# VHH binders against Probable cyclic nucleotide phosphodiesterase syc0937_d: the designs that were tried, part 28

Target 1, 255 residues: Probable cyclic nucleotide phosphodiesterase syc0937_d, of Synechococcus sp. (p05675)
Amino acid sequence: MVEDFAGDAMTLSIAQITDLHLLVDPQAALRGCVTTPRAAAVFGNLKQRSPDLLLLSGDLSEDGSPASYERLRDWVEELGCPAIAIAGNHDQPERLTEICGRSPFMGEPVYSIQGWRIIALDSYQPKRIDGRLRGDQLDWLDQRLGEDSSPTLLMLHHPPVLIGVTKMDAIGLKDGPEFLEVIAHHQQVRLVLSGHAHQAFIQGRGLTTFLGCPATAMQFDQPELPAGWRSLELEPDGSWRSQIHWVDTDSIHFA
Key: E = the ipSAE of ESMFold2; O = the ipSAE of OpenDDE; V2 = 0.75 times the mean of E and O plus 0.25 times the DockQ between their complexes.

## First folded at step 24 (VHH; framework vhh_nb_b201)

Design j4 (from m1 with S56T; at its last look DockQ between E and O 0.72; V2 from the best seeds 0.00; counts 0 for: pae E 2.4 > 2)
Fold by OpenDDE, look of step 24:
Parts: C-alpha cells; sequence; structure tokens
Structure j4 (fold): chain B 255 residues (1-255), chain A 119 residues (1-119)
C-alpha cells in the first residue's frame, strides 16, 4: 500500500531543501554561518514558487533542539504544501517525528503522486556521521520496487555514490554499493536525491540520475555561495527537469 | 518515559486465533510507525508487521493473509489479529515504535508477550 496524492496527470513541481542545520538560537552561527536567516530566505523564495511537494533530505537541525524543528514546522506550514522530511546525521529522529510528523508533513515511506513513486529511505546511524541503509531496508526497497514499475524517485540523506571529494566520500553511504546493486535491477528508478554533501552534483548510471543538493547552510566546496535549493519538474511519462537555485540572504523572509 | 506494553498472548491450538494489544505511552503515538516482531527460541528476532501513521501496512510473507495489524490512535494502541495460527508462529511477540522513515530497527520496544501454538 502507498500513500496516494490526488492529482491529474500533470507536471509535479518539487522543491528539495537540505542541510539547514537549524539551531535553537536563530541568531547563532555554525562555523560563521547564521543558518536560520539563510533557511528563511530559501523558504521566502519557495513561497514565490509554490511547489506541489517539499522534500527535506536531512540535517534539518544541527542541535536536535525542539525549537529548531518547531521553526521548520512553522515555515513548512506557512508554505502550505505537503512535505516529506527524513533525518540526517545531525538530526534527532524522535524529535523530528514528534514535531514534524503530521500534516503538512507526511508520515509514510512510499507515495504515489501524479504518475511517480516517491520512496523515502533512512540512512541515519546513531552517533555516526556516515550513513547506512542496512540489509533489511535494502530488502524492503527491493520489494517495494518490485511492486510497481512507475517512474520512481528515491530520497536519502547520504549520497550513495562517490562525488570525488575525499572528505565527503569518506562519510557517505557505507553500503552504497549494495544500494546501487538493488536499484540496478529496477529501471524505473529515475532519480536518487541526497543531501549531506552541501553541494550540487549530478551523476548518471543507466536510466538513474543521482542528484546532490546545495545546503541552505554553508556550501563546502564553494563557501562564497549563498543558500541553495533544487527544483524538480516531474512528468507523468517519467521525464524530468531540475535546476539549482541560489537565494541571497538579502531576501530574508521570516514567518 | 516511553513505554510499550504487550498483552493478549497465551496458549492456543493450531488453527485458532489470538489478538495482541500494545499500549503505548511517553511519545506522540499518532506520529510514529508501529510494528510487531517475534522471536522464537534459538532464532533471531523477525519482522511480523508494520503500520504507519497514514495506515499503510506491511507484513512478513509468513503471516500475510493470516495476520492483521491495526491501530487506534485515540487509545494509543496497536493490535495484531492473528488467525489460522500454526505451531511455527510460537514465539515471544514484541511491540515496536519508531519514526516513519525507518522500515526496521525501531527505537522503542516492549517486553514481549508469549504466544504458544500447540499442534
Amino acid sequence: as target 1 above (255 residues)
Amino acid sequence: QVQLQESGGGLVQAGGSLRLSCAASGFKFSNYAMGWYRQAPGKEREFVATIYSGGTTYYADSVKGRFTISRDNAKNTVYLQMNSLKPEDTAVYYCAAGPWFRQHSFNYWGQGTQVTVSS
């Protein structure tokens, strides 16, 4: 069984945001980056775009504080679209679930939306920076992918591919190869979205494209860049478009 | 403090039925995925069923068509209706809770309830 979103066979507009690293104090800085205003600016930009669906691919909070998640919740509520939020390695999964576990946040791992399947995966490991899906979840994924041949988007926090940055690759998805083996048998997987890397990247294997997303917080490879997010346009026939957006902190929108 | 308390276990004859209940407290029940697992003597704990906050359910192949998981958010309770029980269903049954994005490895676990199916 999947969560079905009502809608006609039309283009699905998705926004991905990731690595917000929100703190209890909205004025606090993480490594010189005041994360709250940057995230707020992105949400201000998103309000102008009015996406159909918001994907939050982890590291939403830096300190796991209730206040950080409540702030995020309020922004998402104001945005007024459904949201799917997964945990990164900095998140507190229980608090995330407590505060961001009901409408507009969705609470199931599989969705059918306008001809696409969206599957959320958990790569979080307690007290670890790197990620792992583990065999039981990989088996679960394989089963889910065997049930439906619709074009599919997968979302997880840790990149399952090497991106060519040594320090990031060292803390990626540890069972990435196993993950890749699973999806290799399912050609309907068109997109694999991830966060964690704090930078955009694109890689292709067969019909599957792996997309990294800039952070709303600091960028690792290009620290001069402002807050970023990714837009996706998904067509019922399985085609898609994507674009990176940069939002200057001068355009701060606070709820 | 998080608590999960199973009940409803017992001895039943093959072909019989049992209904397990798990009463939950200490967390926002309606936001969590709930699950049932079981462990037979000398075996590893195995997945039985899961129900998410939106009502989607998954079952192990071994219990599919015989077991039904359900939840009552008003009562903070998850249930496992077990029909057509077999001797191989004999195990300690555990209630579990966790974030919806975790398919396994739940955060919270009950103490378990014994289910014994006699031939």
Scores: ipSAE 0.844, ipTM 0.916, lowest interface PAE 0.5, mean pLDDT 94
Fold by ESMFold2, look of step 24:
Structure j4 (fold): chain B 255 residues (1-255), chain A 119 residues (1-119)
Amino acid sequence: as target 1 above (255 residues)
Amino acid sequence: QVQLQESGGGLVQAGGSLRLSCAASGFKFSNYAMGWYRQAPGKEREFVATIYSGGTTYYADSVKGRFTISRDNAKNTVYLQMNSLKPEDTAVYYCAAGPWFRQHSFNYWGQGTQVTVSS
């Protein structure tokens, strides 16, 4: 009498990185932060941890330059695990696509692995800081969620919930309420990951948990913090664990 | 310079078939999602179909089972096979291309080709 259709799946190890803000000049600073060395240090950390899947949740480049995307591409290729990338408000979507639109980057917005669905959402708006998912994408999402009851992780750049920081909430997801209405019809949505806010946060709504990931670049709430990234471990039964990792780029100690 | 050039439109009797083609240039075709949209007079442009580089497709409910999108990455061409055509399929059909992660938010558009389905 055993119905275990997910009993042969194993834990899925995910790394999320976000808000790298790479620049054409790898020594250039943004708000006093030299962003490229910080991102490089995070990739060093990722190599040691060997995740099954890399999520790149936007603002990968600050200036949208080909060189910044080529650097990102080379790092991801060297890491050698599948990657799902989306654009943030600073990105140039066409250049991201031209340069990073090949293996190991996934060229599709829905990925099924080890009992979970991973769905990438696009909140990018040309020439704007805030985000919007738009009605046709929300209808598409509703359809995708209606087709499959597997535990689901959604990723978008702009937080779809208010985080309690007035400045950041003003430039978040403009159609967050519409997004939340869609999610309310689909209890299999366990996780919603975002970047943009340059700080970690956790909020619950029903069975869904919203996780904000700190930047590899500067952190807005605590400027003294180093580069950050998030690990996730997903189980086939829909349970999960998450941890924030901080990577100090100023320490040079080998042994 | 990005270019999308549709062809294959025309007049067809209800129940008939047409095959639209869209030749693309000026971008790395295999990295992009390709799609078809249509616009009837006085109506908003509506989604018809999308195809990703890995071959996954999505269709509007109104065309499921009748239309098939396909792509040939070697020829930089996307196709729309339209079967069992109805008068309500009458519209200008537009080829579109965009980043794979931008659902229904395409960056590049063709000039369109007219499809007219008569009784």
Scores: ipSAE 0.520, ipTM 0.795, lowest interface PAE 2.4, mean pLDDT 90
ESMFold2 (binder alone), look of step 24: mean pLDDT 87; pTM 0.886

## First folded at step 25 (VHH; framework vhh_nb_b201)

Design i1 (from g1 with Y108H; at its last look DockQ between E and O 0.64; V2 from the best seeds 0.71)
Fold by OpenDDE, look of step 25:
Formats: structure tokens, C-alpha cells, sequence
Structure i1 (fold): chain B 255 residues (1-255), chain A 119 residues (1-119)
């Protein structure tokens, strides 16, 4: 069964945030980056934008502490839109679920919203940095995509494509090729969102666009950049727009 | 400590019905997805049904239309109503729990309850 959000045939506004790496101590720094104020600033921007849906694509916490997830929960509740949160390799999935497991956090993998289908995937592997969906989930995805031809957005933590950064590609989605094979048979997949890489990227294969999102925490290749997030505008006809937002800057970048 | 305890299994004739229950404790039940799996003799454990925290359900093709998964958050219990049972449904049925996004890698498992369907 798919959750169907009632709404007019209007543009769906989505915000993606990823790799917040929140810590138990809000003043603590990760690799010189005080992650909590950066995330708070991003949520400040989100409040001004009032997205219809918030996508959290993993590495929400650095240490998996209850305090880090409670802080995130409070921000999401204050934002006041539905949110879909998945785990990255730094997260503690059970604690994430304990604290961020009810409204406004949505607890299902498949949604139909304003003509689009949104499917959240799990690439988390215990005690590993790299990701894997595995055969059962890939089969499940194939079946789900066979059920509905609506334009579809997929979200997972680990990039399923090589982005050309050796250190990132080494810890990406290990069964990326298998994932790509599955979605190659489903042309309705228009967008594949990921985190983990701490940088924006864009790649196209057929009708599918793969989008990386900058981190709310540090950027790996450009540490001078501030916290970032991605906006998406999804049209009922399957068209879409996206841009990168940098917090505390006047710079707007289009994907 | 997380605990999952299955009950309701037994012997039933083909075409009959059983209702399995799984009582859960040690975690915030209402936030978790709950699932049923089964393992027949000499076979691998296989997916039967999942119910997410949002209430949506998914079923294996082999049980669609016959089995119904449901939950009672007030009782911290998940159920599997099994109708039109077949001999091939004979298995140990396991209750599972975990984050909704970890439905293919549930964290917690019960000890199982035997279901035997005779011809």
C-alpha cells in the first residue's frame, strides 16, 4: 500500500538536506566544523522557503546520540512539513527511529504526492562506511516501479554512480551497477537523490538524473563553502527544477 | 531488552485459518515497522508481510489475498491473519521488528511459532 498525499495538481516543493553530522554537544566541532549551528542555519532558511516535503538523506548524526536526533526532531517539528529520513553510515538506525519515527516524520518507503512517486531506499550497512541495497531490496524496488508509471524520485544515502572522486567512489554504493540495471528498465525514474559525498553533482543516464547534495556539515572538496541544501520543484507532468542553496550567502546555484 | 514473542501457531487443515500474534517490548513499538517471515524445512527464511509505522502493508505474492498483517500499537502487538491456508504454508513463522527503512534487515526477531497445514 502506498501513502497518497492529497493535493492539487501543483508544483511540489521539496527540500533535501544531508550529512548534518550532528553531535551530542551542540558546540562540538567535527574536523573543524561546528555542525549544529550550520544545521540550525539551514533550517532557518527552510522555514523561509516552506517546502512541502523534507528529505533527509542520511548521516543526520555523527555520534548517534539521542541528543543529536532530538535536536533534529525539534527542528523538523518546527518546520512543520512532512519529512522522510533515512540513515547514513554514521547514524544509529534504531535511535533515529525511536526519536524521529512519528509525525512529522513519515515511516514508509513509498509515497504518491502530487503526481510523483517518492521511494526511499536503505543503503546502510552495520559497521561499514560504504553502502549496499542488496538483492532483496533491488527486487522489491523493481516490483514497486512495475506497479506505477508516475514520474519517480528515488532517495538513498550512498551515491549509486561514480562521481569521479576516488576516495568517495571507493565508499559509495557497492551494488550500484545492479541498482542502475534495475532502474534502466523503468523510464519513470526521473531523479535519484543521494548524500554521503558532501558535494553537489549531476549526472544523467537516459531519462534519469542523479543528483548529489552538499552537506549541512563540511564540504569535502571545498571546505571554504558554507552549509548547503538542495531544493526541488516537481511538476505533475514529470518535469522538474533543482538548485543548490548555500546558507548565509547570496549565491544560488542551479543543478 | 527487546523481546518479540510469537503465539497462535498450531495444526490446521487445508483451507482453514489461523491468527498469529507477536507481543513486543523493549522499544517504541509505534515507531517501528513490523514483519512476518517464515521458514519451511529445508528452505531459506522468506518474507511474508510487513506493516510500517504509517500503516501501509506489503505482502509476498504467495500470500496476497489470503494473509492480512495488522497492528495494535496500544497493545504493542502485530498480527497475521492467515486464511485459506495451504500445505505449502507450513513453516516456522517469525516476527520481526526494525526501522521502516530497514525492512530488509530487521534488527529484532522472535523465536518463531510453528504452523502446520495438513492436506
Amino acid sequence: as target 1 above (255 residues)
Amino acid sequence: QVQLQESGGGLVQAGGSLRLSCAASGFKFSNYAMGWYRQAPGKEREFVATIYSGGSTYYADSVKGRFTISRDNAKNTVYLQMNSLKPEDTAVYYCAAGPWFRQFSYNHWGQGTQVTVSS
Scores: ipSAE 0.794, ipTM 0.890, lowest interface PAE 0.6, mean pLDDT 94
Fold by ESMFold2, look of step 25:
Structure i1 (fold): chain B 255 residues (1-255), chain A 119 residues (1-119)
Amino acid sequence: as target 1 above (255 residues)
Amino acid sequence: QVQLQESGGGLVQAGGSLRLSCAASGFKFSNYAMGWYRQAPGKEREFVATIYSGGSTYYADSVKGRFTISRDNAKNTVYLQMNSLKPEDTAVYYCAAGPWFRQFSYNHWGQGTQVTVSS
C-alpha cells in the first residue's frame, strides 16, 4: 500500500509575510527600497506555493494610506487563501480593518485547522514603536491555552525574546517576560512567529521555537538581501518544518 | 462620525432577564469586533463579552452561561441577552467597537445604559 500519501492531505501549509511597508505611491522608496514591487514579487511566489493559510504579521503599510491597504487587499484576494492579519507599529488599525476586514481575511484571533490552533496576538501600541500585550490579553491567552492542548502557533508583531541586536531589543515586546511566563505553562505552544526585526532568527525554549521572519521590504541585518518570506508545514502530531525563501524581483517571469 | 447607542436597560427583579441593544453607525460594522463592558458604582469598568467579526464569542467568567452576545450585521446592531440576573449585575453597560484583530482594544464607546437588578 502507498502510505506516503496518508499525511499529505492533513499537512497544513502556511506562508508568513511581514513588514511590507507599503506606500501610497507604488514607486516610492523607503530607505532606498522600493517596497511595493518587492511585496508583489513575494505574492507571485505565494501563488505558486498555494498555501492553506497566509499570516500577515504586521507593518503591512508604512504610511497607513487607504491605497496601500487596498493594494494589499487586492493581492490577498487574488491569492485566494484565508489570511490572518495583525497590526505592526507602522500600521493604522482602523484603516486596515475598514479595507481588509472581510473574506479572505479572517475576523477572529483564534483559528483551528487540521489539528492546530493559530492564535493572533496584538502587540500594537498607539503612537509607539515598541510593543506590549498587556494583562487583559495575557489573561485571555492563558485561558485560551488552558482550554485546548492542541499544537499551537502564536503570531505577534514584536519579538517576545531578545535577539541580540541592541536597537531592535530596545523596541521589542516590553512585557516579553510576562508573555514567556504565560506560555511556559502550556507545552502545546510549539511556534511563536514574529516580524518587526527585518531579519530571520530562531531561538528555542523548551518545546517552543521562536521564529523571526525577514521583511518583504529591506532587511536590517544584511541590507543586500532581497525580499523574504517564511513557509511552514505543520503536521497533526505537532511536528513542523520551516524554510526562509528569498525572492529576487528580477528573476520572476510570468507566462 | 462613529456612533454607538445602547438601549434596553431598566429595572428588573432578580432572576429576570433583559436584552440590551447597541445600534452602530459610521463604520463598516461587519468588519469590527463588538463588545460589552459594565461599570458599577464605585468600581472600575469591567469586561462582559466580545463578539468577533467572524462570529466567535468570549465572556467574562462572572456572566458565562447567563449572558449571550450576538450581532445582526444587516442592522448594524449588537445585542446582550442577560438572563438569571443578580443584584451584582447592576451597572451601567457600555457598548464598544474595535478592529477585529485588536484584543480588548476598543476604539469607540457608547454612552451607556443603566441596568438595575433589585433583590
Scores: ipSAE 0.672, ipTM 0.858, lowest interface PAE 1.5, mean pLDDT 91
ESMFold2 (binder alone), look of step 25: mean pLDDT 86; pTM 0.875

Design i2 (from g1 with P99T; at its last look DockQ between E and O 0.72; V2 from the best seeds 0.00; counts 0 for: pae E 2.4 > 2)
Fold by OpenDDE, look of step 25:
Structure i2 (fold): chain B 255 residues (1-255), chain A 119 residues (1-119)
Amino acid sequence: as target 1 above (255 residues)
Amino acid sequence: QVQLQESGGGLVQAGGSLRLSCAASGFKFSNYAMGWYRQAPGKEREFVATIYSGGSTYYADSVKGRFTISRDNAKNTVYLQMNSLKPEDTAVYYCAAGTWFRQFSYNYWGQGTQVTVSS
């Protein structure tokens, strides 16, 4: 069964946030970055935009503390749109599920929304920085993609492609090649969203576009940049637009 | 302390039915995906069925149309209705709990219940 959001064939507005790295102490800094105020600012910006759907692509917490997830929950509840959250390598999946496991957080891996299919994937590996989907999940994905030809957006934490940054590529999705092989047989996959990299990137293979998202926390290669997030506009015909937003600036970038 | 306790297993003739139950405690049941796995003698543990917190279900091809997974959040219980049982369904059946997004990587496991289907 697939969750279907009722609505007219309208543009679906999506916000992606990633790598918030929230801490138990809201005043604490990670690598010189006070993550909580940055995240709060991003959510303030999101409230102004009123997205139809919020995608949280992992590393939501740095320390896995209950307080960090409770803070996130409160912000998402205040935002008032449905949210899909997955874990990154810094998250505590059990606590994430315990605290962020009910409405508005959704509890399904597959959704049908305004002509699009959205599939959330888990690349989390216990006690590892890098990611892996593994064969069972890849088989499952192949089956899901075989049953529906709607334009599809996939979300996972670890980038499944090499982004050209050696240190990041070393800790990406280890079975990326296998993942790419699976989706190569499914042309309806239009977008693959990821976090983890703490930077925007764009790559294309066939009809599939791979999008990296800036972090809500620090940017690795551009520490001078503020908190970022990605917006997507998905059309029922399978077309889409995307922008990068920097919260402390009026700068808008197109992906 | 997290606990998963299976029940309902036993001996049944081919073509018969069983209903397994798994009682859960020690975690917020309604937020988790629940699953059933089975392990036959000399074989690896294999996926049987999963029900997500949102209610979606998925089944192994070998049990589609015969098995039904369901849950009762008020009772913190997941069920597996097994119909049209076959000898090849003979196995220890395990209940599992995991985050909704971590399918195939369950956090918690039961001790299992034996299901034997005689020809």
Scores: ipSAE 0.609, ipTM 0.801, lowest interface PAE 0.9, mean pLDDT 93
Fold by ESMFold2, look of step 25:
Structure i2 (fold): chain B 255 residues (1-255), chain A 119 residues (1-119)
Amino acid sequence: as target 1 above (255 residues)
Amino acid sequence: QVQLQESGGGLVQAGGSLRLSCAASGFKFSNYAMGWYRQAPGKEREFVATIYSGGSTYYADSVKGRFTISRDNAKNTVYLQMNSLKPEDTAVYYCAAGTWFRQFSYNYWGQGTQVTVSS
């Protein structure tokens, strides 16, 4: 008789970063924030923490420049963990695909890992600030959720819920109510992650928790806060915990 | 310059098979999701199949089990194997390339190839 101890259930460690707003000029500022050094400091922090998966939830570049995406690619390659990225309203999806469309960036909309499903959704609308998922993507999502009851994390750029900030709610997910209707019938959807709002928030609906992630760039709710990012620890049984981390620009820089 | 060129269309009897090909150039093919759409006379363009850069595939219900999408990254080519064809499959078939993770948001389109299924 031989006993094999490989394969114990393990906690999945995830990092979410969002709204990096990188610019072609690494010294350029957006609203008084020099965005590239802030993102670099976050990547230095991530390297020390060694997550199993990186989620990049949009507005990765402010100007959509090739140089900004090349910088992001180089940082993610050096970090060395799998990454799932989506476009935000400031991104240029074609350039993001051309430059960041290969390993360690994942090219799949559905990713299964350690008992969870991670599903990336595209809320990008050309030349618009607000988001929309569209009926065809929502029908596709409903089908995917109906086929598999594994604990599921959804990621999109635009918050699908009203957060109580008039300016942000006006430019959120245009078809948020339709999205909410789809996921209401799928108890396995435990987490819905978003960016865009440049602030942390938490909102529950049934068994689903909606998490807004602060930006690596400027924060709209508390402008003095530094770069932020979110850690998640996911258990095979569908339980989870989350923490926001704040990283001062002067503390760590990704080489 | 980005180009998508379909081939392999034609006339076929119901129950028959065709294989469509789409040769791509002008972009990093292996980074893109590739798809097929079709448009019958007087109808809107409709989704047929997608294959993502990582290899996963998705199909419209109307073709599931009969059509197979595949890709050959070495030849920058996407294929649609169409079996058990029905008259309702008659359409112009378009190949498309989309930015990765963009469900049903294709940026590049071919000119189309006619498929006609006779009863």
Scores: ipSAE 0.533, ipTM 0.801, lowest interface PAE 2.4, mean pLDDT 90
ESMFold2 (binder alone), look of step 25: mean pLDDT 87; pTM 0.883

Design i3 (from g1 with F104L; at its last fold request DockQ between E and O 0.93; V2 from the best seeds 0.00; counts 0 for: pae E 2.03 > 2)
Fold by OpenDDE, look of step 25:
Structure i3 (fold): chain B 255 residues (1-255), chain A 119 residues (1-119)
Amino acid sequence: as target 1 above (255 residues)
Amino acid sequence: QVQLQESGGGLVQAGGSLRLSCAASGFKFSNYAMGWYRQAPGKEREFVATIYSGGSTYYADSVKGRFTISRDNAKNTVYLQMNSLKPEDTAVYYCAAGPWFRQLSYNYWGQGTQVTVSS
């Protein structure tokens, strides 16, 4: 069964945020970055944009504390749109589920929204930095993609492609090649969103575009950059647009 | 303390029906995905059905059309209605719980209940 969001054949506005790395102490810094004010600023920006759907692609918390997730929940509730949250390697899955498991947070892996299919995937591995989807989930994905030919957006935490940064590629999706093999047989997969890398990137393979998203927290290779997030506009005909937004500046970048 | 307790298993003739129940405690049940797995003698544990916190369900091909997973959040219970049972359905059935986003990766497991289908 697929969750079907009611709506007219209109442009679907999506916001992706990732790698917030929220801490129990809102004044605490991670590697010199006070993550809570940055996240608050991003949510302030999101409120102005009023997205139809919020995608949270992992590493929402740094320490897995209840307070970090409660803070996130409160911001998402204030934003007032549906949200899909998955875990990154820093998250505590049980606490994330306990605190961010009800409306507006959605609890399904598959959605049909305005002509698009959105599928959330799990790359989390306990006590590991790198990710894996695992064979059973890859089989599940293949089956799901065989059921519906609608333009499809996939979301996972770990990038399934090499991005050319040695330290990031070493801790990416370990069964990335297997994942790519699966989606190569499903041309409806148009977008694959990921976090973890703390930077924007874009890669294309066939009809599929792989998009990395800047972190709400620090950027690894460009620490001078502020908090970032990604917007997507999805059209019913399968076309799409995307932009990177930097919250502390008026700069808008196209990806 | 997290607990999952299965019940409803037993002996049934081929073509018969059973309804398994799993009572859960120790976690926010309504936020979790619930699943059923089974393990036959000499075989690996296999997926049977899952129900997400949003209510969507998925089934193994071997049980589609015959089994129905459902949940009652008010009772913290997940069910497996098994109809048209076959001898090959004989197994220990396990209840499982986990975050919906962990996608078939469950972190809580019951002790299992025996289901035996005779020819």
Scores: ipSAE 0.872, ipTM 0.930, lowest interface PAE 0.5, mean pLDDT 95
Fold by ESMFold2, look of step 25:
Structure i3 (fold): chain B 255 residues (1-255), chain A 119 residues (1-119)
Amino acid sequence: as target 1 above (255 residues)
Amino acid sequence: QVQLQESGGGLVQAGGSLRLSCAASGFKFSNYAMGWYRQAPGKEREFVATIYSGGSTYYADSVKGRFTISRDNAKNTVYLQMNSLKPEDTAVYYCAAGPWFRQLSYNYWGQGTQVTVSS
């Protein structure tokens, strides 16, 4: 039996973390959650996992402080893998850029790796909780998807679909229908990842699966749940696996 | 204080060339996406080209193949080489800068430089 070396190419291992809500004071609480130790515990878990790529899908800082972004930067550097970051509604885009705008953070909107394309989308709106992609970014996306039929993962902060939670749906992606129309024309879009909702969800539409990732901070659907993160394993043929990991923060030690 | 200063505009005959420069200060230039926009009288400001911190470039369809955006991080400068100019390219050209993760969204703008292409 002769192995198909092209078909036996490496599985792409991805970690998604989201909604870290880091604060300037690492012991500060947000809604009863001390967010920094929870994020630190998740990074400890990620080091053991050794992913090929880290996706940071927004709300990385709660207060947009330089110290919170410096802490994130240091953790990502220690992890030692490429990272793709986007802003959520709580982030300060200029500070994120100033502090995290260098390797291993990627400065490209489209990233091609091991037979997949990863495309980061910007749904951030200044001074708003809800998101919007805008017509110019949607046209740009349509063009990028028309150029390449490789299996594609899209990442944005705000869920582009209604998740059935009235409060979250009211502050989701305002031009979600326009986004859905664009990707409906592109069968290679297999995955759309989001944060914002502080809960896991899964929704299928045609050939595309929409995945919501739980927060490293508090979870809105089940407050007793600890920090969460998602692992993904992607195959060159467009198939994939996903798992949610919960990290016991009661055992975490920090200086 | 952030400053973007365009230069290199002027008058040129159709079919000619110009090279615009934009000198930047007050931010970590290498961390930002840089772009060019233009505005003709009575028209909305329109996208021309962008170059990301990682080096990838994107162009409006109307200028693709004729214009080239480039950057020199050592000089904190972005350039727009404009070839095969048409009267339709007549506009004030603006340099812009924004976070790399904000697609086609810029929060710093220059004062503009006039480009006039005569038939």
Scores: ipSAE 0.617, ipTM 0.845, lowest interface PAE 1.8, mean pLDDT 91
ESMFold2 (binder alone), look of step 25: mean pLDDT 86; pTM 0.882
ESMFold2, fold request of step 27: ipSAE 0.582, 0.528, 0.580; ipTM 0.826, 0.802, 0.818
ESMFold2 (binder alone), fold request of step 27: mean pLDDT 87, 87, 87; pTM 0.883, 0.881, 0.884
OpenDDE, fold request of step 27: ipSAE 0.863, 0.861, 0.872; ipTM 0.926, 0.925, 0.931

